# Designs tried in a protein design chat: VHH binders against Small ribosomal subunit protein uS2c (rps2). Part 4

Target 1, 281 residues: Small ribosomal subunit protein uS2c (rps2), of Bigelowiella natans (Pedinomonas minutissima) (Chlorarachnion sp. (q06j20)
Amino acid sequence: MNFELKNFNTIRINKNQTILIKTTNLENSSKEDTYQFILKMLKAGVHFGHKIKKWNPKMSPFIYQKLQGIHIIDIIQSYTYLKKACKLVYSKSLTDNYNTFLFVGTKKQSPIPNSIFYHASRCNSFYINNKWLSGMLTNWENTTRSINTLKYLKVYQKTNMFSKLSMKTHSIIDKKKNRLEKYFGGIQNMTSLPSTVILVGQHNEITASKECRKLGINNITILDTDCNPEFVDLFIPANDDSSSSLNLILGELQVAINIGRQKFCENLKTWKNSSSILKQI

## First folded at step 13 (VHH; from m2 with S30D)

Design n4
Fold by OpenDDE, fold request of step 15:
Structure n4 (fold): chain B 281 residues (1-281), chain A 121 residues (1-121)
Amino acid sequence: as target 1 above (281 residues)
Amino acid sequence: EVQLVESGGGLVQPGGSLRLSCAASGFTFDDNYMAWYRQAPGKGRELVAAIYNDDSTSYADSVKGRFTISRDNAKNTLYLQMNSLRPEDTAVYYCARDDYEWGSHRYTDHWGQGTLVTVSS
């Protein structure tokens, strides 16, 4: 799509469609920077929703217009909510108890699982990108047992004892390990419930959302036009079917997390040093 | 210019209550992470309570159930209600803002000068 900037406040999306960017409502110090980022979002396809017939009417406030049988998401709102989400995850990452983030997205034959893995990994966060098993969070004890079993098997396979086992036994153990790794690999180092869940693909992750709600875990969800905004604490209206869109959104989130964590570490160092100096006085 | 000014500190008996205030200026108050920190004598600075841009809150375990962080957006003021105060709560309390800078992927923080809270019989 060839996006042409007509002026500072308007972006031409198609031959017959222009988006007015109301930058007056944006808290950014630089209108130009905001504009450039919105252009980037448009280029990434963040504004493309689903077919008109597939929409959830509750998403109407976030829909800008209809175009060629699809809903166009209000890119300004996408930007605003993304920014808010980034601020939130940044601040959460500043918490002294080292808040954990869990990225969730398991929709098969979509770019979601790979994007989840990629961005969660880049910010040393946990992820579930294969399948959500019922009770992963609400039955944390069972989850922990599964994780521990996985960890145990991984260590066991490296031992001389394992090498002495029959091929049949090897196969059984390997199958079990692989199964556990498939479902729990992304959370194998998670020792407590996450403080924040970042969820992509709401329809596929209803169980996860419900568990978050039940446990009072903060849930940030990317919502497309077919989703329900009432099931999430914070959402980002955006295209969840495009790799480019997901990478942009999740990329910003993971960067915010990383920056927050970095600051957290710096703060700890600074504060510890200060205490040591004071003790010497 | 961003300014944070704490007030409300003082001497209080164990079991008593205090309410700290932080008057903020120079930024949009409602979309910012705000927090109270404290530094006890001979100890490092620690987070006491935080309020996020979604109005959710978090507390240190040591103050959970006793302290409440809140904000009045109309007044650009952050509060810390401290109940059931203990001698170990004695510290200089600081108000802080920490803002994630969109685009630059940087952060800016601001701190008040602090207000002394002394809990003693």
Scores: ipSAE 0.862, ipTM 0.951, lowest interface PAE 0.5, mean pLDDT 91
Fold by ESMFold2, look of step 13:
Structure n4 (fold): chain B 281 residues (1-281), chain A 121 residues (1-121)
Amino acid sequence: as target 1 above (281 residues)
Amino acid sequence: EVQLVESGGGLVQPGGSLRLSCAASGFTFDDNYMAWYRQAPGKGRELVAAIYNDDSTSYADSVKGRFTISRDNAKNTLYLQMNSLRPEDTAVYYCARDDYEWGSHRYTDHWGQGTLVTVSS
């Protein structure tokens, strides 16, 4: 780092290029710890946007500069918004272990579906990573019917009644079960609407975002430089095309959710004994 | 130093109202989860109402429609407006703050000393 720049650190992008970052917006933590995390974000490529011609001008406040034909996202804002999002999901998971999180990301030929599955699974959360069907949340009755059909077919395929069916009937049932598993497998254990939805890939998930707004469900969206921030009020400006960027961001959300759930469970245990609880405070 | 000081408790008749206040200092007030918890004598502590860092709120089912949590960022004060009070609302009410330290993946919580609310005829 270059100590001659009081409010900036210099980060080398490659041997011929450097970027200044502002450190004056960093609060509530050690400056060294914050700097190390920002360096981790830079190494993960969180700051790399899309080609300049693909950008949405409404992302202008979150773009730091142009570099070699691409936009560079303001990493300080990425850090600040990610911090706020992590605090939010922590506090939601702290107050009620029935808070449910739904991770959504279906962009084909990208790291998004796999990252969504990986991180949702690691924090006991639900996911949609194949295709968002219109009405998955706003028509919850129909979604519940599809979930129940999937559960039924999974059990039915293990019966001896199923083993006695014709080859054609086997194939029809297998195809139906596989289709339902593809679309609903990640939410098959969801008994009610989620309290928070985490979206990646705004262009592919516009319908999901609109359903959340209609139902008053909090959504957290990763916005790359080609996205529209007007449709989202809780977001993280960041690279959504890189596996390392997605895994860093979703990983931090995953950890925050797990820690809040752990704290909730520990509070329930310690608060059952009123004398022990009174001594703790 | 984080400090939380509750006030506004007292004796009230069933059906009455009270407003609890929690004066807060030592942290960025509107960036934090804050909540009211309560504990009846000899029983476990339970969540009553919460306000999150996006200003959304949640309530225990037993108090929905009767209690309202709010905060005044200019005064660094958290409020709980309690209406239609019932004898089962009798408890010590605690103001709480819980913060997730993102860089270290740690959390800290702070509690007030509590204010007694008694609902009795």
Scores: ipSAE 0.618, ipTM 0.861, lowest interface PAE 1.3, mean pLDDT 81
Fold by OpenDDE, look of step 14:
Structure n4 (fold): chain B 281 residues (1-281), chain A 121 residues (1-121)
Amino acid sequence: as target 1 above (281 residues)
Amino acid sequence: EVQLVESGGGLVQPGGSLRLSCAASGFTFDDNYMAWYRQAPGKGRELVAAIYNDDSTSYADSVKGRFTISRDNAKNTLYLQMNSLRPEDTAVYYCARDDYEWGSHRYTDHWGQGTLVTVSS
């Protein structure tokens, strides 16, 4: 259902595209700040969905209108859900086990893999941006073995023993290492299952999503108009096809994670110090 | 002004139950992270239970299966149902709200005054 906007501000996005934004739905203390951020989202192209024919009807509540053959996502909802997601990942980062985040996006010939890498790295999180192998989470033992093998091979290649091997053997080892690094490089330091998965490109990552569900791992997914909202616990309706959109969304998420982790560390320091003082009394 | 007021603490025997309440004012529980912390004598503060803005919950390993965190948004009240209490659960329990500030990328937290729970035979 297309949202009927009661109070509209007209925002010109480009020479040919004008969208109406309902400003009455803005609940923030600083309406102006919220408005400015929404403008930023629009400039980043967050509201651009897929072609009309490629939509999932279940996304209808999040679609604002049709424009030039494409669905326009309700940017206010995008904002709301993004904000909610940021609060969630922030709070998850406050947990005493230093919550692990896994960013997942492997769609080839798209901006997704690079964006995943970029933002996961910035918040010291893990990532899968090449290919999801079936069982990566559900068969964690095998994943761990692969990770350990990768680590072993990396170390081995640095030893004098490696230099004594034949060229053929070198090649075999190198190929194996490279393959493992390709698939597991982003999780090579992950010692346990992630607490939260941030997923981009639902269709390509359906296996990952299923594994998360099976294991009860929280899954936050960017959902475009062709996606199914029933497969995720929390989602952000948004354009997942543009680097600018992805960078904005994932950027906000990674910042929230970082801030949460910082607070976590501060809390630990404070609480430890307090215990020490009490022991001295 | 944000205020958090804990209640329900007291003396209880091992194996007993207690329900803590945290009355909140100055904000709504909608889309807020709330948590219970505790501080035992001579120990540091620790997270006991949390409820997230998606209504999911988390618990410290030491209280899993025994404690339940819940909230009533209509009443702006956070609860901690504590069952099968143990002497090691003795602590001052604190209610807390932690809010991520959108835009500024900052956070604010608020704490109650705490309520003492003593588990002793």
Scores: ipSAE 0.844, ipTM 0.942, lowest interface PAE 0.6, mean pLDDT 90
Fold by ESMFold2, fold request of step 15:
Structure n4 (fold): chain B 281 residues (1-281), chain A 121 residues (1-121)
Amino acid sequence: as target 1 above (281 residues)
Amino acid sequence: EVQLVESGGGLVQPGGSLRLSCAASGFTFDDNYMAWYRQAPGKGRELVAAIYNDDSTSYADSVKGRFTISRDNAKNTLYLQMNSLRPEDTAVYYCARDDYEWGSHRYTDHWGQGTLVTVSS
């Protein structure tokens, strides 16, 4: 119980809950802002992992302690990796407005599919939140054909010719369109492979992760204590079970993407205007 | 205070090579985003190459296979190796850093003074 608080801060969240933060892992310049954001992460439950027996030993470096049968994730590392990921997606958005982001998370009976849809939609990005079909990226030509069929059926259903078809034919076409919408609706406007993929729920998305590796596509993954960090390019050790944790993490990525896209657009306007002035001179 | 100083520009024949350097100070260099931009006479500024905080790189289509971005964190220096230079590569080349101040949702950018590269027979 006796240790120096030289490199630690103590946070009292309520009368019975106290958490230590090791300050030696914090960046130098903005300790107050960092502290407030870490408190926000703690309140969102970012640090709660899975039951101890379900852990993957390769996540050991990112686990702070055991508490009540659950691993507690090192929140300082969660902060550090989230910061790195946010800076990365900002920079990718800044350098090419045509960089495409694909959010992937299909775990049924979890907050993941809804959180994926919500955040991808709010940063003009694509998503797969129902089921990852093998070859969705590695067999891009086939995926493009399915997307084109979906688009065709959506237009066809609005035509006068369609309105004259039998009820049986209406039902067949509607079922085909709904099946395609289920799998491909979130990528129907994606004209090329994504530059960056954001994955949640590694166990459900192993095929997507392997396709990203094969194609050299950047993969950012939220890794809970039962995940393997060796399968990803950049990861955020964090709770992937709660809406609060997911929405905080995906929300920060969403904001970073939007700000980078906004700056890219403003830079183009500024540089176009300076080019016009130079031509006059 | 962040400072960026470019060097290595000059006159070169088509097909020649140059290596641009950007000496940086005032920030943690490794794991940081940096890029080279260029501005040709009468044109807007455009991205040439970028190196990201995960050490991945990207290039404009016009320079892929000819230019290589790299950095040496021990020397706090960003490089652009330019090979097989063409007259179309004539421009002022700028070293840039852009930092997303996460938490506050702000960004700051820093630019060097530029170094002129002229490709002419």
Scores: ipSAE 0.607, ipTM 0.853, lowest interface PAE 1.3, mean pLDDT 82

## First folded at step 14 (VHH; from n4 with S104K)

Design q5
Fold by OpenDDE, fold request of step 15:
Structure q5 (fold): chain B 281 residues (1-281), chain A 121 residues (1-121)
Amino acid sequence: as target 1 above (281 residues)
Amino acid sequence: EVQLVESGGGLVQPGGSLRLSCAASGFTFDDNYMAWYRQAPGKGRELVAAIYNDDSTSYADSVKGRFTISRDNAKNTLYLQMNSLRPEDTAVYYCARDDYEWGKHRYTDHWGQGTLVTVSS
């Protein structure tokens, strides 16, 4: 699909369909940039939902139209909610250096796990991209125990301490390590509950969502047309099946987190220096 | 032009209460991060309270349960209700906006001139 900006208020999606962009809340100077970004989102396929038959009726407010048997997500809403989410994660990162982000997406045979890993890593965040084990957050004590075991085993492996063990014992330990790494590797350095969870693939991550709710952890979820918006505090209506869509959305979130963290560090340096100067006077 | 003007500071007895206001102009509160910071004599600036664009709030541990941040969007005014004030709360309090510039991968921040709060017997 070739997307073209027809004018400052409309984007052509196809030969017969135009999206009207309500710019009433946008400053004139930023309209062009907004349009360009929306075009980028369209090119990335953010607006493509699922087959019509797979939809959750509760997503109707976020669906723009039906096209060739699939739902088209309202790209303006996608933009708006993404922007909001980015501002939120930025500000959270700005205000709390201990603010930790956990990216969650485990859907097999999808681009989600790799995207989760990629973007979480780029912002030094934690991730679960293999499988969510029940109680990962709600039973934090057990999770911590597992993490500690993993860390311990990794150290032993690195130091060749297992060289003196029987082959059988070594194999058992190695299997255990590998299993733990598979499930807890992305959170091996997480020392406390995350402040924010970014979740992709709602259907596969219901348990994670429930745990977040139970613990009062902020949950940002990408919601496709087959999802339920009632389970999430903040969501981004968007295509969650496309690598390009996920990369765009998670990429923006990741960048926002990084910028917030950088700002936080700069502030700390500046403020500490100011205190030092005052002590010298 | 973005402007932030703090008011409400003054002298108060320990255990007393004070309400700070920050009148904002040049932008809307609907989707903005706002915060109160303070700088005590001889100390660095620190975050006191923040209100996020989802209306959630956060507080420094030292003020939790005593301070409340709120905003009136219709008036474009940020508030800090300070209860059970302590001498260690003595500081210049600053209102701040910190906005993530969407699409530009940068931020803009604005600060008020500050208002002095002195807690003393």
Scores: ipSAE 0.862, ipTM 0.951, lowest interface PAE 0.5, mean pLDDT 90
Fold by ESMFold2, look of step 16:
Structure q5 (fold): chain B 281 residues (1-281), chain A 121 residues (1-121)
Amino acid sequence: as target 1 above (281 residues)
Amino acid sequence: EVQLVESGGGLVQPGGSLRLSCAASGFTFDDNYMAWYRQAPGKGRELVAAIYNDDSTSYADSVKGRFTISRDNAKNTLYLQMNSLRPEDTAVYYCARDDYEWGKHRYTDHWGQGTLVTVSS
């Protein structure tokens, strides 16, 4: 920790390396809070990119330096873009009941699917963490049919008619339901297209990103150093391979969504009660 | 200090038009959610239109196609163009700004004093 915290925003990355971070905001009272959050991001490994040879040159503006064969992401830009993304999901959560949040991340043998499920579930949002099927959004009619079939089979499996079926027929229906649950379980209660999509692992989710662009749905994507920023409208330059990095970033989005929804609910209650009082007078 | 000053309200005939303005100061205008709300006599406050920090917009169903929210970031001014006005649009219209302090997990909102719009037949 630097001796003169208020004059120099310096953060040690390792024993021999520090980053000088200059305050660019107008509110000097928030300088210490910004510094402490950046320390949290560094501890979570948000700044660690991929090996240099795996990089996409279009990520060059978001790379601070290289260290030991790995690109280091500019943590100031990570902070700035995360702030913007959190403000956006907060405000969409409080102003439009059509705002449906869809979290997407399917890269197997990574922390992405579990982190996606965890954070979407904790803000009552939808998710796809197994596999993105082509046309999930652009062919919404087919997606809705698959969702309705899944819901039907879940109810059907609880009936006496199902319990009386042969073991062979029982197995066939169970297999079909399990396949639908695998791909559509996270969106089974989604009644319309999402307003905001949060993507992790761009290379695995190119089809989802292209569907969002075709439909005019803005997406928020965590972009590691091997990603293409041209496919995304709003992005957060950050490590997408670390559980701690993902959980910090998705956790902040989760909290922002929850707070916006809580404010919407409290405003509705407050404004409804005020109207009711006036009518009684 | 954050300040919001509305103007442009008044009395109009049904089918008429008004343009509301909200002059803003004390914050980074283009990074902020801003919105117009309204409150009719004896009714609760409701959202009319919003503009988000990515410049996308949303509208209440009752005003879609008739109202347009916009902003001029160079002038720090939020606008609401109101066309094809109806008696049901009679209300006090408020300019609002809402800021999420994401590192602190809290929010701060600011409201103008309101401007009265009366649509009478």
Scores: ipSAE 0.584, ipTM 0.842, lowest interface PAE 1.4, mean pLDDT 81
Fold by OpenDDE, fold request of step 15:
Structure q5 (fold): chain B 281 residues (1-281), chain A 121 residues (1-121)
Amino acid sequence: as target 1 above (281 residues)
Amino acid sequence: EVQLVESGGGLVQPGGSLRLSCAASGFTFDDNYMAWYRQAPGKGRELVAAIYNDDSTSYADSVKGRFTISRDNAKNTLYLQMNSLRPEDTAVYYCARDDYEWGKHRYTDHWGQGTLVTVSS
């Protein structure tokens, strides 16, 4: 599909369909930049929902139109909510105590796991992209034990003692380590509960969402037309089935996190220096 | 032009209360991260309280349960209610805005001039 910006108020999706961009809720320094970004989102396929029959009626406010048997997500709302989410994660990253992000997405045979890994890694965040095990957050003590076991085994395998073990014993240890790494590898350095969870694929991550709610952990979820918006604190209505869509959305989030962390570091340096100067006066 | 102006500082006895205000202008208040910082004599600046664009709040451990950050969007004013004040709360308090410029991958911050809070018997 070829998308074209017709003017500052409308984007042509196809020969017969035009989206009116209402700027009333879009506070950007440059309208042109906003439009260009929306165009980018459209090109990435962010607006494509699921088949009409698969929709959750609770997503109705975020659905723009039906097109050829598919729901089209309101791209303006997608933009607005994405922007809000980015501002939020940026702000959360400005404080050390709130500098823990967990990316979650485990849907098999989808682009979600790879996208989760890619973007979480790029912002040095934690991730779960294989399988959510019940109690990962709500039973944090058990999770911590698993993590510690993984860490221990990784170190043990590097010792001379390990090298002296039988092949059979090696195999047993390797299997255990690999299993732990499969499930906990992305959180092996997580020492406390995350402050914010970024979740993709709500249907597959219901348990994770419930645990977040139970613990009062902030949950940001990408919601497609088949999802339930009532289970999340903040959501981004968007296509969660496309690599391009996910990369755009998660990409913006991880960049925001990185920028916030950078700012945090700069602040610390500046404030420490100021303290030093004042002590000398 | 963005402007932040703090007020409400002063001398107070230990155990007393103060309410700081920050009058903001030049931007939309409701979708911004706002925070109070303080700098005590001879110490570095530190975060005291923050309010996020989802209206959630965070506090430094040292002030948790005693201080409350809030905002009035209609008045474009940020508040810090400080209860059970302690001598160690003595500092210049600053109001700050820190805005992530979405799409540009940069941030802008603004600071007030600060207001002095002195807690002393």
Scores: ipSAE 0.861, ipTM 0.950, lowest interface PAE 0.5, mean pLDDT 91
Fold by OpenDDE, look of step 16:
Structure q5 (fold): chain B 281 residues (1-281), chain A 121 residues (1-121)
Amino acid sequence: as target 1 above (281 residues)
Amino acid sequence: EVQLVESGGGLVQPGGSLRLSCAASGFTFDDNYMAWYRQAPGKGRELVAAIYNDDSTSYADSVKGRFTISRDNAKNTLYLQMNSLRPEDTAVYYCARDDYEWGKHRYTDHWGQGTLVTVSS
């Protein structure tokens, strides 16, 4: 699909179709910068939803049109909501250097798990990209126990590398360790509940979303056309099926987090006051 | 041009109340992170309260339950309601905006001139 910007109000997406850009809510940022970013989003495929038959009617306000059996997401709204989300995670990271971000996306045979790992790691955030186990957040005590067990087993294995362990014992320990690593490896250093959860693949992560709600944890979710916007505090309407789309969106979020954290550190140094933070470790 | 102007500071007895205001101009008020900071004599600047672009709030532990941050978008005004004031709350209070520059991967911050709050018997 070829994209051409005709003017500030319209984007041509193919030979026969034009997307109308509503400028009423676009901040006076340089019109050119905004358009260039929107173009980038389009090139990344952010606007491609699911097949028409798979849609959630509640996503109607965020759908621009139908194209060849696929819903096209309103790219302007995608832009607006992404911008808002970035501002939010930036400010959260600004106020608390230890603010915990948890990236969640476990959909198998999709680009989601890899994207989650990639971007969470780049902003020193926690992640769950294998499987969400019921109670990971709502039963934090159990989660903590599992994490501690993992840590213990890792140390034990390292220190007993040359010990005369029976094959059977070694096998048992290794299996347990590997299992725990599989599910808790991305949160092995998480010492408290996350302040913000970034969630990709709503259908697969409904349990995680519910736990966030129960605990009052802020949930930012990428919502495709088959998702339910009522289950999230803040969402970004966008394609969650392509690596390019996910990398663009999650990339912007993780950069915002990093910048906020950097500024937090700078502020601490400048003010020479550790009490400048809202939450102390 | 972004402008922040604080008001409402003054002398108050322990246990008293004050309401600070910050008049903001030059930006879209409701889509921005806003916060109150304070600096006591001989101490560093510290965050007191913050309001995020989703209208959620955060407070320093020292002021939780006593202070409330709020905004009036129609008036482009940020508020800090301070109740049960203590001598240790004595400081210059600053209103601040901190904005993530979308697309540029930068930030900009703006500060008011500050307003003095003195809590003394």
Scores: ipSAE 0.852, ipTM 0.948, lowest interface PAE 0.5, mean pLDDT 90

